# VH-VL binders against ADP-ribosylation factor GTPase-activating protein AGD1 (AGD1), part 5

Target 1, 225 residues: ADP-ribosylation factor GTPase-activating protein AGD1 (AGD1), of Arabidopsis thaliana (Mouse-ear cress) (q9fit8r1to225)
Amino acid sequence: MHFAKLDDSPMFRQQMQSMEESAELLRLRCLRFYKGCRKYTEGLGEGYDADIGFVNALESFGGGHNDPVCVAFGGPVMTKFTIALREIGTYKEVLRSQVEHMLSDRLLQFVNGDVHEVKEARKRFDKATITYDQAREKYLSLRKSTRLDVAATIEEDLHSARTTFEQARFHLVSALSNAESKKRFEFLEAVSGTMDAHLRFFKQGYELLHQMEPFINQVLAYAHQ

## First folded at step 3 (VH-VL)

Design r45 (from r11 with light chain N34K; framework fv_recaticimab)
Fold by ESMFold2-Fast, scan of step 3:
Formats: sequence, structure tokens, C-alpha cells
Structure r45 (fold): chain C 225 residues (1-225), chain A 122 residues (1-122), chain B 112 residues (1-112)
Amino acid sequence: as target 1 above (225 residues)
Amino acid sequence: QVQLVQSGAEVKKPGASVKVSCKASGYTFTGYYMHWVRQAPGQGLEWMGYINPNSGGTKYHQNFKDRVTMTRDTSISTAYMELSRLRSDDTAVYYCARVPYYYDSSGWFDPWGQGTTVTVSS
Amino acid sequence: DIVMSQSPSSLSASVGDRVTITCKSSQSVLYSSKNKNYLAWYQQKPGKSPKLLIYWASTRESGVPDRFSGSGSGTDFTLTISSLQPEDFATYYCQQYYSTPTFGQGTKLEIK
């Protein structure tokens, strides 16, 4: 954005409108992404519940202690497998919690907080613009007046309306700039942190299963004989 | 009675600088943008830039950006346009003109100064 | 820059004629939120500064005869002189102020 010379012109107002349209598009995309994150965290939660349900079903089938059915399942094999499944479930819950805190919550704060400030600044700007336009038209209509005192009063009113317009314009630009720069930086941090959480999740799962690989191979070799 | 009165004709050598003045009267000098427009002999009108007399802020057309300087003196309600490193094709009538739309840089021009003829010859 | 194109470049006319000058901009000069066309017309006689005739595309400046009228919106504009008078022989320029000001190349009105 380039506003080094804050001239009041149709070009400047067109640029400001473009910034607002970009900010609104960003808001809508963030809201859509937030909904996607919600579905993802719901899926992770359902996955955790499914993992617990699965291992509970397996434990129930075996009777949960040293009985003939449990022995028929290979005893230690079944126990080791159910323990691993429970741990994988806990890793999914940790990932879900981290995604929710690091991404979803920040998107919701952006949508609810920064958008509100931009909308309020826009309303103030629109009101000031109408007032300034009315004052200018009044001045144009009366500047051929022969009464200097009347002309001076109208010029003072126009100056006040201009000052209010400039203040509202500056505030709107500031609100838009703050929303873009601050939230883009925080958003990138949140996304990067979320990817790190996934890396940790897959690494933990890999390490757990990798440690079990000799055991799994031993059981498979036996089953094929 | 709004009017703009410019300085007299100038004859300059190539490479010299010229500074044209424009004295405003009949209105609040700091309330209206002042633009500069030139016209070469037999040619059309060419916008050069403007100055905000209140802030001193300026905007120049790319064709003049490295050679033109616009200033003002609010104590005498006078705007100045200085063009440096003059060439023969800078020979033109130079006009100052007010945007009569209060504190708006975008506008039509009224009034215009009477014009200052600048002749650049060897 | 917004490019302003005028037509014709010159025309010959007689006193009493209706003359029409056209001005086209390379992009719209209509600012929709204010419903204003940022377009002005000027008259220039030899050795004189330009004189404002029309602003906001169709608003006649105070003191300008009613035979002068401006029309159009967006990119296509027209200046009309309904009954040409001897004092109207001059060069006419359109100017946009939607962005940095640019002028048409001018239309020279000369006597037949």
C-alpha cells in the first residue's frame, strides 16, 4: 500500500475501496478456513473416540484378564496392541488441542475483533464524507454571495467538515493497515506452529510403531506357519 | 474578486533555471490547491504538478519530476514553480491555476493566471 | 495516465451553426459513490489563458452563455454550442480530474 501523499481524490478513494474489498475477501476466506479447521478438529476428536472404542471392544472381547479367551488371542500380543492403540489415541487428542489453540482460536479472534474495528471506522468515514460533500456543495452555491460574514461562516463550516473527514479517513486507513500487517504475521506463525504439531504427532506415532516392528514381524511369521 | 497574477516573461539559455511566481488574491490562499500547466507554441495543455499551499506538499508529473520544484510563501499568498536544466523544448507559456474545490487536489481549474512566457534559446 | 481523445481536431463552421465536440477517456471518469463525472471543458482564445466553461461534465460555469452545454457520462462526453456566435471561434479542451489531470489534444473552431 502506498499512501505517502494522502490526497483526497477519486483515485485515493478507489484505492481505499480496493483495500476494503481485499480485507472483506480476507475475512470471508478466514471464516471459510475456520470452518475447515473446525471440521478437521472434529475429525481428530472422532478419531480419538473411535480409537478408544476400538480398543475397549477388543478388551471386552478378551474378558480383560487371564481367561481362556484372552489366552486364545495370544495373551501378550493382544495386551501390547491395545496399549499401543491407546497411546496413538492420546497423540491425536494432543494434536487436536494444539490445532484448535494455535489456528482456530486465532482465526476467530481476527474475524470477531479486527473486522469490527474496520466496519466501525468505515461507518465513521461514510458519515464524514456525506457531511463534507454537503458542506462543499453549499460553499460552491454561495461563494458568489456579496455578504462576507455569511461566506466566512460557510468556509469555517467547510473547514471543520474537512478536518473531520481527514481524521475519519486516516483512522480507516490505520485500521485497515493494522488488520493486514498484524494478522498476516500472526496467521503465518499459527500455521507454522500447526505444521510443527503435525510433525511431532507423526514422529511420535512412527516411533511407537517402529519399536513394535520386530514384535509384529515375529507374530506374522508365526501366523504364516 | 479571485485572481492569480504571474511574473513577467523570461528568456533563458539552455541549462539555466527559471522560477515563475503566481500571486493569489481575493480568497483564502491556504484553502485551495494550486496547479501548474504549460503550453508549448501551437500545442495543447500539459499538466506539470501541484502544491498544497497549506502543507507545502507537492505532486509532480513523471516528465518533470527530476527538474521541477514547487514552493509557496503563505505570508504573501504566492506560489512558485522552478524548472531547472532548461532545454529548447521547454519554450512554452506556463500557467498557474486554482482548484476552486476547497481542500481537494482533484478538480477543474478556475481561475487561471494570465500565463508566463518562457523562451529557451541559444 | 488517463488518455483524453478529442474529435475532431479542427472544424470550420459558420455563425448560427450547431457544433458538437466529442471527448473520450481511456477509462471511466465517473465516481459512482458521488454520482459525479470528473470532466471539465475550457475555451482558449489566442494569447489568452483557458476559460472554464463546464465542470462535472454538464454544470455550466456562472457567466457562460446557455448556448454552451455539456453531456455524457463515464467515457464519452460532448460539448455542444447550439448557435455559434462570432466570439466562439477558439480552441476547446476537455480535461479529466478523476486522476492526475490530463487534457484532450484540443479542437480548433475556425470560421468558414
Scores: ipSAE 0.000, ipTM 0.489, lowest interface PAE 11.4, mean pLDDT 82

Design r46 (from r11 with heavy chain S105K; framework fv_recaticimab)
Fold by ESMFold2-Fast, scan of step 3:
Structure r46 (fold): chain C 225 residues (1-225), chain A 122 residues (1-122), chain B 112 residues (1-112)
Amino acid sequence: as target 1 above (225 residues)
Amino acid sequence: QVQLVQSGAEVKKPGASVKVSCKASGYTFTGYYMHWVRQAPGQGLEWMGYINPNSGGTKYHQNFKDRVTMTRDTSISTAYMELSRLRSDDTAVYYCARVPYYYDKSGWFDPWGQGTTVTVSS
Amino acid sequence: DIVMSQSPSSLSASVGDRVTITCKSSQSVLYSSNNKNYLAWYQQKPGKSPKLLIYWASTRESGVPDRFSGSGSGTDFTLTISSLQPEDFATYYCQQYYSTPTFGQGTKLEIK
């Protein structure tokens, strides 16, 4: 009889419990991070709308080119600033889209796909364990006086239950191992890609405004002379 | 009152140089680009170039690039246009004109100077 | 350089007439970012400097009579005088400022 060698180890159960706890913690942390990313993306979208409002208000301030107010308050310089601000706004929208696709969507995909599969594999394993335990008990209750056809049926049921149990165990261990492996690579790729998107955003904004720096400095010098 | 006042008429011989002045008043001289435009008798308007009175930076039309020099003196709010190696076909009225854009290189012109007649003849 | 072409080169009209002068640019002077046409119109009387009439293709300069109007976009522009007055007989020039300034050759408006 080989039943004692069939994964009834306190050590194995402790390892599975630890891996399951780690997987659940990963799921909860990914969900919290996802919510934070969604809030950031919403904020970027609202910021873009606010930027458009600000630019429109600045354009309206002059009341029209060659108007005394517009001329007095540097209307052509205001035009250059509004154009630059609108371009920065488009850069912010590109950044929002990139954060949404490179980080938020990927985190949600990981939670829904990879972490959820661990939960499903666990349920399948639990069901297979119950079935296998019941089949084992019936097999151990067999007497020599039991009819051969009944004994054969119980042996077949045990064989099927054991096969299902071993498959479910293998799939659960595989799902847990896959979750661990994927968390490092996919998370780091998503975060690094998001950081690169921010770098591109700030660089584009800086370069646009840097080209305007002589005019900004001329206006500032004029205002403070 | 914003105005541009130019120097008086000049008569020059071929090969000579002429220097036209344009004195600005009623606005911040260094805040606006100053352009030079000429008009031959009975002909249209021909753009010659501009100067940034703040930096002294200039841009000249290709037709004048080797003969024209634009300068300014910020202490007296005056711009200058000097044209060298004069030919008879340089006979024209020379105008200075302000671009009313704050620190912008190109625009419409307002105001214009009254014009300086330069006659080149032997 | 952007080439500016005006038509007609001269035009004879009577007081009270509606006068139309056209100006064409060799490339568009419409700037998409601000939706403005970088075009101006000037009036010049003999012996005088040019006087600004219209900028941004259709914005009338302060003090310019409302009979003067500008229209058009991109490459094709029109200056219209709705009811010609005696003081309007002059030469009219269009100018682009999308790049380094260039002028049309002028349209001389003469009494008929």
Scores: ipSAE 0.000, ipTM 0.377, lowest interface PAE 28.2, mean pLDDT 80

